VHH binders against Phosphatidylinositol 4-kinase gamma 6 (PI4KG6). Designs and how they scored, part 13

Target 1, 302 residues: Phosphatidylinositol 4-kinase gamma 6 (PI4KG6), of Arabidopsis thaliana (Mouse-ear cress) (q8w4r8r158to459)
Amino acid sequence: GVEPIPVNGGLGGAYYFRDEKGQSVAIVKPTDEEPFAPNNPKGFVGKALGQPGLKPSVRVGETGFREVAAYLLDYDHFANVPPTALVKITHSVFNVNDGMDGNKSREKKKLVSSKIASFQKFVPHDFDASDHGTSSFPVASVHRIGILDIRILNTDRHGGNLLVKKLDDGGVGRFGQVELIPIDHGLCLPETLEDPYFEWIHWPQASIPFSEEELDYIQSLDPVKDCEMLRRELPMIREACLRVLVLCTVFLKEAAVFGLCLAEIGEMMTREFRAGEEEPSELEMLCIEAKRLTTEQDVLSP

## First folded at step 5 (VHH)

Design c7 (from E2a with A97R S100P F109M Y111V; framework vhh_gocatamig_d2)
Fold by ESMFold2-Fast, scan of step 5:
Structure c7 (fold): chain B 302 residues (1-302), chain A 122 residues (1-122)
Amino acid sequence: as target 1 above (302 residues)
Amino acid sequence: EVQLVESGGGLVQPGGSLTLSCAASGFTVSEDYLAWYRQAPGKKRELVAGIYSGGSTVYMDSVKGRFTISRDNAKNSVYLQMNSLRAEDTAVYYCARGYPWDSLYEEGMDVWGQGTLVTVSS
């Protein structure tokens, strides 16, 4: 019936799937249309699936399951991540580049038309956080998104990846009542510690102490359970990604017990540029120190 | 420098068993997706079995219950134990690293071995 529409902007292939009334219901991102992937529709090709991608710690073809992982880790819909699944979809709208059109073109086109893709529920919204003043964002919403971003070591949380939905004006809409919806988690759970990008780190909301509800949520997080769940639901996830998840979750839990606010925790995870060189984050320095102590203990036997 | 080297192929009678080995160098098998593919004369190359970084395994339907993929992290090697072999299993078997089993095409695999021939015949 109603033809899907290619999403404008970004570096990867993405498509709005619509219902019979022409309303968007889902955003579909084929894994082989990611930046640098063979079937990228925007000309950003040059690598094979599984090679280091746009971020060296996130491989080409592996952003889709990361988007699903972010949704699966969002227990109780706490951070408001839209429902996301990894699916096999066949559709003529999907891109196939010239390299697939050789003397085996018919067979390869048939296979490529049945693509693995992330499938995310489309959430109606009015704008993104780049277009809207941040002072009206609810403290709880910013905190809940930040807690998720820390857990998954999100390297790409900018205003364009935060959708803003104006709540119906019940006569009090002048207070700027909005709902925040975090999207585009494809660059989370890197295979090694990376410099995160947390746009919320400079927002006043990030400097407000966690509520009791937020502290209870953080305390309830179990990184062992997280790993078991992700291995079951996403068998393709790499152990290196799970090690990063464990490290960040443990760090978050300890920092919260110590009384740190969201901004303080995020700053400890962020690298500093000093004397013309990028320095390791405080979290990275703690890991270096832990490794040094372990190595010294191993060298010296009683 | 990354490399995969297969061994263990040979002639076996129907109903027999063979173990294929794949030795990896230049990378760590526990950190990557490894798979066994096969190609019979005149046929397309097909995925036989795969093992993910976390240890989960997948198999094509026709080999489930007969073949077992495994990994030895200390030896940096992947194995394919093949039992109850049939004439239809005759093929060149390739070890590969790259995209996981649920990939719809082999273009996702970035490192391939040279292959080892398995012939099932009386």
Scores: ipSAE 0.066, ipTM 0.550, lowest interface PAE 7.1, mean pLDDT 85

Design c8 (framework vhh_gocatamig_d2)
Fold by ESMFold2-Fast, scan of step 5:
Structure c8 (fold): chain B 302 residues (1-302), chain A 121 residues (1-121)
Amino acid sequence: as target 1 above (302 residues)
Amino acid sequence: EVQLVESGGGLVQPGGSLTLSCAASGFTVSEDYLAWYRQAPGKKRELVAGIYSGGSTVYMDSVKGRFTISRDNAKNSVYLQMNSLRAEDTAVYYCAADYSWTSFYEGFDYWGQGTLVTVSS
């Protein structure tokens, strides 16, 4: 067969797996090759799996299951997340760093690696959302992606993580249209509330009210069922991540009932940077107030 | 539209110091991942240092303790302070933005035009 090729971009180990024609069919990212992980192929080592990573709320070795979680939560392919699974895969292309025993580099090259990795279907596309203005992006597509980003508290939604596929194929009603494909959900579902990054918050589509279909979808969301599904499919997922999912889903559902648009909801979740310091978001302030009220109730009601 | 403009490159003797600057427009540096890459003659571009929205930093092993990446949110700029420069540090240095360590797709990062650093006596 056709050998996989290492991805040169990014800080972690990632590999394009190809078909017989040399076309990419999947992207594979071993958990032990993440930034700071022992087998990182780009020299960014120094931590053990399970230690706090680039974000303290996302541990080394845990980005792969987060990408799978985003796909699993994308019911009915609503946000258009590519199929993603956590797999055990063996290949000589995977990186293994030499141990403390002084093993020779040639032996490292011949080491057969069996690794747990995220495995995501490669989606053909023309460019990413950062290449041009966003005026051509369908309102519904931006809303569907934003709904998912809010649910999972995505801390890394930027234009480079949003693929654009032209749908201008000569079909009636398709001229000038594009398909948006969200990728790179490795920094979602943090163990605590974090400052999200939602690039779409600045786009005019985010200020347009939700459609009836979008409101029905939001209303149908059940964070208890989400948690049960994720515990079953991803038994390594931390309860702290599930608590963030529940909080964000409940907040989204209530904000939508109140009539808030995507941009308004995103703004309430985003921290303000003033006088050189981050201030808690409105959502974080609501959580602080809820704790205060709970403490007062405990005094009044044993 | 995102634009990155590098400055601060030049000729420096071994053991010397340089500070590279990258001025950003079209986005806010405090919200994005920013990185410095370099490309030496006849070699591939390699990541030198990166800084995340939360302030976490990463460095290539050969520059740890010598180089420091930082950002100034008020100036919408990112910097690379380079100390104890070696002949091997000679390269064109590029600023890159809107790049995630979780990204699987090449060619979607925003890049500056590059600034030349020559370390020689």
Scores: ipSAE 0.000, ipTM 0.265, lowest interface PAE 14.0, mean pLDDT 80

Design c9 (framework vhh_gocatamig_d2)
Fold by ESMFold2-Fast, scan of step 5:
Structure c9 (fold): chain B 302 residues (1-302), chain A 121 residues (1-121)
Amino acid sequence: as target 1 above (302 residues)
Amino acid sequence: EVQLVESGGGLVQPGGSLTLSCAASGFTVSEDYLAWYRQAPGKKRELVAGIYSGGSTVYMDSVKGRFTISRDNAKNSVYLQMNSLRAEDTAVYYCARGYSWQDLWEDFDYWGQGTLVTVSS
């Protein structure tokens, strides 16, 4: 076979794994090479695994299992998330920094390191959504991705992490028809409710009402079963992340019953910026009010 | 190291006023959600007031119009101005840091030691 190639750019360590013909088949991201992790190959070090990372709500070393969680929550491949798993993999390409007192001035043979990494199938594509007009995107594809983004409170859904693949002309809808592939879910399932980023909120597709299929899918979601599955498959997942998942899933289910479209739901979850001030989202305000009412009931009826 | 240190508690008569202070170190108060909680004898800890990174505030209904939460970004401190104090305001008051925008959870990773407020004639 061929040697994996380090991905240039970005803040973390990432590697394209290739077949015998040199074609990319997977993207591998070691957990100890994330931004601020000890073995980061780009000089962004200084924290230990498990400490608050680039975002306080996402800890160092924990973006990889979030990538996997997004895939596992994508029941029936509804949103089209590429297959993703945590693997233990050993390769000399992986970065290991000098970390011991007195060893900084020594040249020694490098050890081949065994690491836990996210392993995601590489999906061939033509563009990302920032390079392609959004008017050609299927309503159903945008809705399915948005439903997942809401459930997992995705804080980083922009056009650059939404891949676009042109479809073959062997059927109906050949002119301008595309497949959308969501990637880069490392900043989902934060430990606390925070401002999401949903680029699709501004797209015309988000203002179209949900279809019967989409409503049936949303109604079938069971956040208790989601939590049970994630605890089993990803035993390192924090309970705080699961609480965010439950809250967002319940909110989505209730909003859909009231006939809200994707854009309306996303707007209730997104903070507004008025006169240089950032205000809590409508969802945040509802949670604060519910907590205040519960607290006052405890005072009256302890 | 992240630390929160409360001060300003004491004995005050009904109708009186107190200002509680929370001095923060190891993080910047303007970038986080900060809140005051209280715990009266024999009761659960309850949210009194909170302030978001953007400056928006939240209050428990029984303290609205009487208490004001504020911050001084230059001093990296959060304050609770308590006016028209009542006997039912008697409690240990705690300063707490939430992550990001809103803390949905009663438990915080970063709590202060608390400061006692007693409202009694």
Scores: ipSAE 0.000, ipTM 0.165, lowest interface PAE 16.0, mean pLDDT 80

Design s16 (from E2a with S103E; framework vhh_gocatamig_d2)
Fold by ESMFold2-Fast, scan of step 5:
Structure s16 (fold): chain B 302 residues (1-302), chain A 122 residues (1-122)
Amino acid sequence: as target 1 above (302 residues)
Amino acid sequence: EVQLVESGGGLVQPGGSLTLSCAASGFTVSEDYLAWYRQAPGKKRELVAGIYSGGSTVYMDSVKGRFTISRDNAKNSVYLQMNSLRAEDTAVYYCAAGYSWDELYEEGFDYWGQGTLVTVSS
């Protein structure tokens, strides 16, 4: 069939897979083509799979299952994450760096057998959020994406990872509205608390209180069931990632009960940079205090 | 020293059973993916079984239902119980600890044992 095309931009290897008419249907990202991975097609190599990546808490080769985890956690398609799966794919378009090709004919033939990749449905869109005025974005859309970002401790939510689709149907139904589509969840669920990056934190929508529907959704979240599901669907997921998910979900649920808006919750999770050094976030300070109290109680209570 | 040490290998008759053990020293395995690989003379090394930190397991098709992998984080160990052994199971068995969960990602393992020989013969 129709040859896949490499995606321009970004640090990792990514490919548009197309239908018979040449239209994009999927975006495929091989795990061995991630930033710093051995087969990265853009020259960003230098590490082995499993070594600390762009974030120390997200290992090289592990962004693909994190993209799938974000989709699986998006119950009822609430945040609008496109369908995503981890698959084995064999194709000549995938990158194999020079040197390996020169080993032996048998070795070169073996290198074409298959790759593990994230496979995400391509969603048609008009621009990304960095190219579009954010004040026009629906409050509910921003909230739903932010709720997911908080749960998974997303360290890379910038405008380039938020697609915008116009819903102007000529005055029938959804006229004048836009749809927001969150993508690129490869730097979520770190093995330890990290400084998140939530671009929406400064948008006016983030300062609007949650709706009743949003609060009901948050209260329905069960981090124990989330962990059981992720262990079943993604057996490679590290227990440390699940601990971060539990912590962030519990924090979100309690903050929402207290009446905090999305921006307030995000601010408590974000580290302050003072005098050239990062200070722990308010959430991190709460964890430190809880650990201290538990240790003191162990001394006082046999 | 930081190492993985396998034990339990030996000679066994077809249809017999054998349990392999692997003990880690100098580091903790509680968050690691732990796996058993094997290599027969003249063949490539292949994944036999793997176990994730959460307890989920993966197995090579030819050993499913016959072999069981398990871990004991308190003992810093991983085990492979092998039942209904066949001549084709004859190989040097290696334990590995680290990231790699698939045959394509062997380079993701941080630590490898030196191997233990399993011979299945009549």
Scores: ipSAE 0.055, ipTM 0.569, lowest interface PAE 7.2, mean pLDDT 84

Design s18 (from E2a with L104I; framework vhh_gocatamig_d2)
Fold by ESMFold2-Fast, scan of step 5:
Structure s18 (fold): chain B 302 residues (1-302), chain A 122 residues (1-122)
Amino acid sequence: as target 1 above (302 residues)
Amino acid sequence: EVQLVESGGGLVQPGGSLTLSCAASGFTVSEDYLAWYRQAPGKKRELVAGIYSGGSTVYMDSVKGRFTISRDNAKNSVYLQMNSLRAEDTAVYYCAAGYSWDSIYEEGFDYWGQGTLVTVSS
């Protein structure tokens, strides 16, 4: 019933889809409206779909399937990623820049666009994590998000893409209880290994050891199963992205077996390895060897 | 208290140049994504240029080759050098700071300045 409203923030095209009461229910992001894509509504055009984007390792038009991949990899809703799907959707609100419509007809019906888009459930929230309240965040929530971020080699995890929802027990809320909701996974699963960005690495929660439940979850991860699922659900996903997923998942599993906390694992992933400057620890050598063996194994079909 | 203060706006002739400055207090510009937006009367606010924490820049197509965004970490400031100004560049220019350009909830920029008017007219 209510017309969708364009999102003012960000560089890409995004739209709040609303219910009959005007409440947001979904965020829709057309793939051809991403930053630098031909139909970007904010003037950030100049590239074709499939060309290197703002980050060379993430191509123009490919952030939407990455958001879906993050949701699909979030088994048991563990990290709390909102439900996300790729859909073909038609609406007149979508942007088409001059010269991108193959038929130059001035007919009014030509203003209606059909597009492939990411479609994500809107989650009500009170603020984002970039505000000063990080010390109040649940340890388990930070750990669960961090586990996902490591698996997908998230290059853009900052407080602005972590939503915070205050929990209320029927009109008298419980003091200090919040829910963290991770969003904006468009810059995960890069085609090449690169430095991730994990803001949580400096949070006190990241230095707390994993719980038994968290360790069981990590141990249950199967990167071969992950790859098979993603190839089935997202046929457009590149093999290079799956290779990164495998390497990161194996590294996480090995580091967790060795008793490392989230902050230690994150630091190892972001630390530059400098041959000839400092000798790696035995633990680092084992993790390096595990990564090497994973890269050389026939885990990803040639 | 986090604050962004713009300066350098004014009246210039077509083809002229102008430098906008944005001074940040309460946070460090080298750690954040900084951007310049503009809004002309009757139009929506649009991103003109941005600079990432690592120094990479992005520009709107209509200003590429004419405008340059830069920052001075020692002065905790970001600048927009505007060359070959056109009448269509007339707008209120806003400085914005945040952690990422790709927020889908309009909250990718946590902090905004009050704006500085740029008028390009003969």
Scores: ipSAE 0.012, ipTM 0.388, lowest interface PAE 9.2, mean pLDDT 80

Design s22 (framework vhh_gocatamig_d2)
Fold by ESMFold2-Fast, scan of step 5:
Structure s22 (fold): chain B 302 residues (1-302), chain A 121 residues (1-121)
Amino acid sequence: as target 1 above (302 residues)
Amino acid sequence: EVQLVESGGGLVQPGGSLTLSCAASGFTVSEDYLAWYRQAPGKKRELVAGIYSGGSTVYMDSVKGRFTISRDNAKNSVYLQMNSLRAEDTAVYYCAAGYSWDSLYEGFDYWGQGTLVTVSS
């Protein structure tokens, strides 16, 4: 074998696992090497696992579970999320920051530690969406990724985490086709409503109405089934994350029935910046109103 | 064609303030991950502060409450406001830009040349 190599740059610990030919086959991210985590290899430490992380609504050590959740929710490979699993793995390449306590006497270090890590299939690609004009992206691909982003309340969808793969052996341009591959779902399913970031919201594709196939897919979504599946597959997932998933899925389903396009739905989820301050999104305002009504107990549920 | 140019470094007394600027060319600041790193003599480069495409920010514990990262999309620039400076803040400060904050496939792709900040009497 070929030794794994650390990913250069970024804030967290990440490693390319390679085959005998030196080709990347997987990306592995140990949960204790996330930004702020105790074993972060880049010096970006300072928090314990379970404390508020890069986003206050996403805890340190839990981005890997979120990447797996995004893959599990991608029924029928609709949005094209690469296969992702949570694994227990041991390797000398992984980082351990023990012995930084100065004169503190700790138990003898273990030379190699077993870690829990997200394990994602490496998908060959040519560039990312930041390096490529968006006008060539298929409408269906943008819609399918946007549908997933809405469901999971993705707070970090930008061009750098959309991989682009050329499909044709011929030249690119007017007749070229590309495949979009969404990655980096670590900042999805926050424990509370957050301001999402959907770069696709301003793309022409987002203003095109959903196809019949896309509407059928949205209609088939069952947030109760989603929650049951995630509790089974990821028993550590927090109930607060599942509540956000349910809310966003119900909102998506209702907006689609009302005839809204992807861009309109995304705008309703995005906070407005007025008079020097962020205002709650339309979705947040609906939730505030619903909570006011239920707290006052003015209505009875059928 | 992508370039990051830092400015604003200099000599300052303990307790003083400085604002570092990073001017970007060849890409759009609002669409990328941007960070400030520093490196003191004999030490490894350390992340100081970062801002990602949605506008959210992160800071190392040693600078929280003292440093503020911001961007101006119209000027295609990112800034680091440094207050209550200490002798241990003395370092060369680097601006960095990349396509993914916690890159799965790529890290920071572009780095500036650095600007020296000296905090001394």
Scores: ipSAE 0.000, ipTM 0.264, lowest interface PAE 14.2, mean pLDDT 81

Design s23 (framework vhh_gocatamig_d2)
Fold by ESMFold2-Fast, scan of step 5:
Structure s23 (fold): chain B 302 residues (1-302), chain A 120 residues (1-120)
Amino acid sequence: as target 1 above (302 residues)
Amino acid sequence: EVQLVESGGGLVQPGGSLTLSCAASGFTVSEDYLAWYRQAPGKKRELVAGIYSGGSTVYMDSVKGRFTISRDNAKNSVYLQMNSLRAEDTAVYYCAAGYSWDSLYEFDYWGQGTLVTVSS
C-alpha cells in the first residue's frame, strides 16, 4: 500500500494519507501528538494530556475535537470547512516516543499503533492566502469564514491557514476567480475569552455590509441548539467552551441586527494595544460590566 | 497592569547572533509560562520557544541547538539567545505570557514585537 507521509511544518504531528495513485486524500492529526503532548514528533513535549497547552484556554489533547467542532458548526457547508471527524486509526507511521521501560518500549514500537485522531478531507489547492493577493477573494467567502471565526472565537486565523484554489483560466465567467478553504481550527472555542486573531479584519471585503443571505444565516443560528449538538457529537467538550460559543454567537447576532459589518464586529472582539499596553476588547468589557451588575444585584437581594 | 516589552531586535548577517529580551511588569515571570513567538511576512504566527514555571523548556525543531530561552527572576525578564541565524529566521518576534486578568477571565498577554532581519 501507499504509506502516509508526515506533514512538514506546524507544531503538532500531522500526516497526509494517500490513495493508490499517491494523491493526498486526508490529513490525520493524532490527539497525543499535539504540541506539548507526550508523543509529539517535533520535540514539543513536556506536558500531560489535559494540562494547559499553547493557549492556557486550550488544553493539550483537545485540539482534535475543536477541529471537528468547527466543521460541525459549519451548517450547510457555509464557510467551506473540509469534512472532519474524530476517528480511531491504526498505523505504524504514527509517532510513539520511547518510555522508561526499554523492553516494553521496543516491543510496543514494533506493533502497529492505534490512536484517536482528527481526520480531515484533503482539499486540493494552489496557495495559501499569505502567498496570494486578497483582491481576488470573493466578498461572500470572506464573510462566511469570518462569521464562523467569530462564532468559535478563532485565535489562529492567519493567511497560512486559508487555502486558495484557482478556478480554471479561460473558463467562461471564471477568469481570476478563487475558492477559499479554511483549515486549522485547533485553537478555537477556548475555555475563556481571549484575544482572537482574524487576519481578514483588515481586508476590504470585511468592510462590505452583510448580504441578505448572510444576515438570514446569522439570524437562523441558535446557540442553545449548537450546544446540544456539540454535547451529543463531542461528549468530551467542556462546558466552558460552550459558554464562549454562546457568548460569541449572541454577540454576532445582536451586532448584525445593529447593522455592523464583519470588520466592526471583529474589532469589538479584538484587544486594543496602544502606548505599550494591551487593553480588554469591547466584548470583554461588556462581560466584565455584566458580571459586576449581577454581583451587585446579589448583594441587594431582600 | 500586565506589560511585556521586547528589545534586542535588529539587522544581522547570516550566521550571526542576537539576544532578545522581554521585560515583564504586573506579574512574576518565575510563576508563569512565557514564550517567544515569531511571525514572518505572509506567514502564520508560530511558537519558537517556551519556558514553564518549573524551568522546563520547549523549542521548535528548526531552532533546536541554535536558540536558547532563559529567564532572570531577579530582573523579571525572559530572554531568547539566537545563534547561527538564517534568512528564514527573519520575523517579528513576540513575547507572550499566560495570565488571569482580574480573576474573571484567563488571557494571553503579548508584547508589541521586535523585528529581526537576517540579511544575506
Scores: ipSAE 0.000, ipTM 0.138, lowest interface PAE 19.2, mean pLDDT 80

Design s25 (from E2a with G108P; framework vhh_gocatamig_d2)
Fold by ESMFold2-Fast, scan of step 5:
Structure s25 (fold): chain B 302 residues (1-302), chain A 122 residues (1-122)
Amino acid sequence: as target 1 above (302 residues)
Amino acid sequence: EVQLVESGGGLVQPGGSLTLSCAASGFTVSEDYLAWYRQAPGKKRELVAGIYSGGSTVYMDSVKGRFTISRDNAKNSVYLQMNSLRAEDTAVYYCAAGYSWDSLYEEPFDYWGQGTLVTVSS
């Protein structure tokens, strides 16, 4: 049918796929068109797939499976992550740069590229969170997204990665609510603890205690089963990413039992800059202490 | 209000050096993604160097070993030290800042400076 449209925003290659009526139905991001990847259509090349990317702990070509992992971990559609899958898809719209071709065509035929890509359902929305007052966001929506962000150690949760959909009730009142849709999870599940970015940490909603439903959800999380599921669904996922998931999920579960709110948990995971250098987060300090205790026990054991 | 102000561009002979500065207001540079991009006449804008929130750096292959990106958190500034300049380095250089390098929005969310011209000519 209808030709896909390249997305103007961002550093990577992204495409709106449309139905027969021209309406956007999916956003497709080829793995070899990520920032720094060889086939990046916006000129941000210079690395090979598998080399350290935008974050040292997230490799070039691996943001797509992270997008999928965030969706798969969003049990019961709790955080409202749009359906996302890793697919092999062929289309002439996809970018191929000079030097990636094994074959040459004199006819100047647009290369029909078969690529591995993240394929995410397009969700209609009105704007992003950076363009809307955050005080109107539902507490539960912010909490549910924050719970996911903590689990996956999201390094890129800013207002531009939160879509806002106005609910169609026509009046300012009890149900003049918005729907929040989290997107762009390509920089989650780093291979090592990183400084996360949680924009919601400064929102008043993050300082409100978890509801009983939210606490039940957190208590139901099983990081061992999370790892088993991700290894099955995403065989390319690295063990280091799964260790970060386990650590963050265990930390979230314990902090919630201890009565901490979303903002307090997020602050413990965030690094502080002091005296010209980045300092380890409280979570990182706890991990350092746990390693010391383990090492000392090994040395002192019979 | 986020604002980036660039300085340090100019005319320099091949083999010379320049330091570009970018002063930031309305946000903290130690917590954001900061980068230098350039756009030469007739070419697409390209990433020259970037510094992540954690302090790790990346460089375009053609400038690696010649250019150094750094930040001064006390001055809320980011710098690009350019050594052994070549005619091919001639471009308008832009400072860019943001919490994300990759947004699905049609217009970039990232903040940009106005650009500073670097001309390498004999």
Scores: ipSAE 0.005, ipTM 0.364, lowest interface PAE 10.5, mean pLDDT 82

Design s26 (from E2a with E107Y; framework vhh_gocatamig_d2)
Fold by ESMFold2-Fast, scan of step 5:
Structure s26 (fold): chain B 302 residues (1-302), chain A 122 residues (1-122)
Amino acid sequence: as target 1 above (302 residues)
Amino acid sequence: EVQLVESGGGLVQPGGSLTLSCAASGFTVSEDYLAWYRQAPGKKRELVAGIYSGGSTVYMDSVKGRFTISRDNAKNSVYLQMNSLRAEDTAVYYCAAGYSWDSLYEYGFDYWGQGTLVTVSS
């Protein structure tokens, strides 16, 4: 049937929404069921919405809009992020933690709550990137995902967040090829500069130079336009997150013009965050420029 | 020969303590996310505690202040110190190693132990 199924994976509340045939069509994650949120169904509670979450730079209740931001920034479906939106949805399957009155009150008068949730299209897949070696992953797919990861300062890109779909076209053109689908962008766009984690940095695909198409895509990125779009689509997004986006986008564009490959760019980002220098680093100078650009965008009236 | 082996389970009285250990062989855990899961009779596996390569920890609310997860990379091991044990802590405890404990599809753990039984009973 169409009754949603709770997902056992992860720390947050998540639900498979199904069609009439029982096939998964969407993954829904209520904002108040995130790790440490009051209505977390897995026992990971103890914080209020807006308090520092799993990472201090990502607040409880704010991973859902980050999932959506990653999708919205994926222009032309370049990195292959599944369609994702914030929705207001009412369903009895969603978790509400009761007081010590307990289950009897809930059984008799189960309250159907309206919740804000991230709603992501379920993409059929066979396994994740950690299951087998990475040699079958297309260079272009790794590059496109890495370009997005850099832009959004993804702090948690690992193989388990990359779904893999085997491609079968009759065993000729795409024999052994796969499609990569990036997911779990809830720990992107942190409020402060911090260490990213990019598992792909160690993959041979990341050391291959960008193609002309990839360079054109990077060159076409406009962080000012990105900020304007995100403010419009996600009014709750914090200016600090937008400043990180601008910083990382400017750094990516500059590094690509200088001829750096994906692995070199990722390594520089990781190294620079740990640099204990009195003078601003190159990355910090880009931060200053990014801050100026986002500040100018905030002037509404003199 | 890649495996995780748990030990330290057993029967304990309510309010008692146990230390579970998990040793990895055939791979190194120094860069892995390490975790303890448990499965009580008639229930699905649930995450009890996790520890990152840098030492940061996470605990489910019902065990906070009672359980402590730790790692020893030189011994290729992870531990769960359990204090003030309650009847509801009765379960088979599993260790897991991988690069994520928060993956939506639970794909972040490649290695699981066979489990060790903990019974809390008077």
Scores: ipSAE 0.005, ipTM 0.417, lowest interface PAE 9.9, mean pLDDT 81

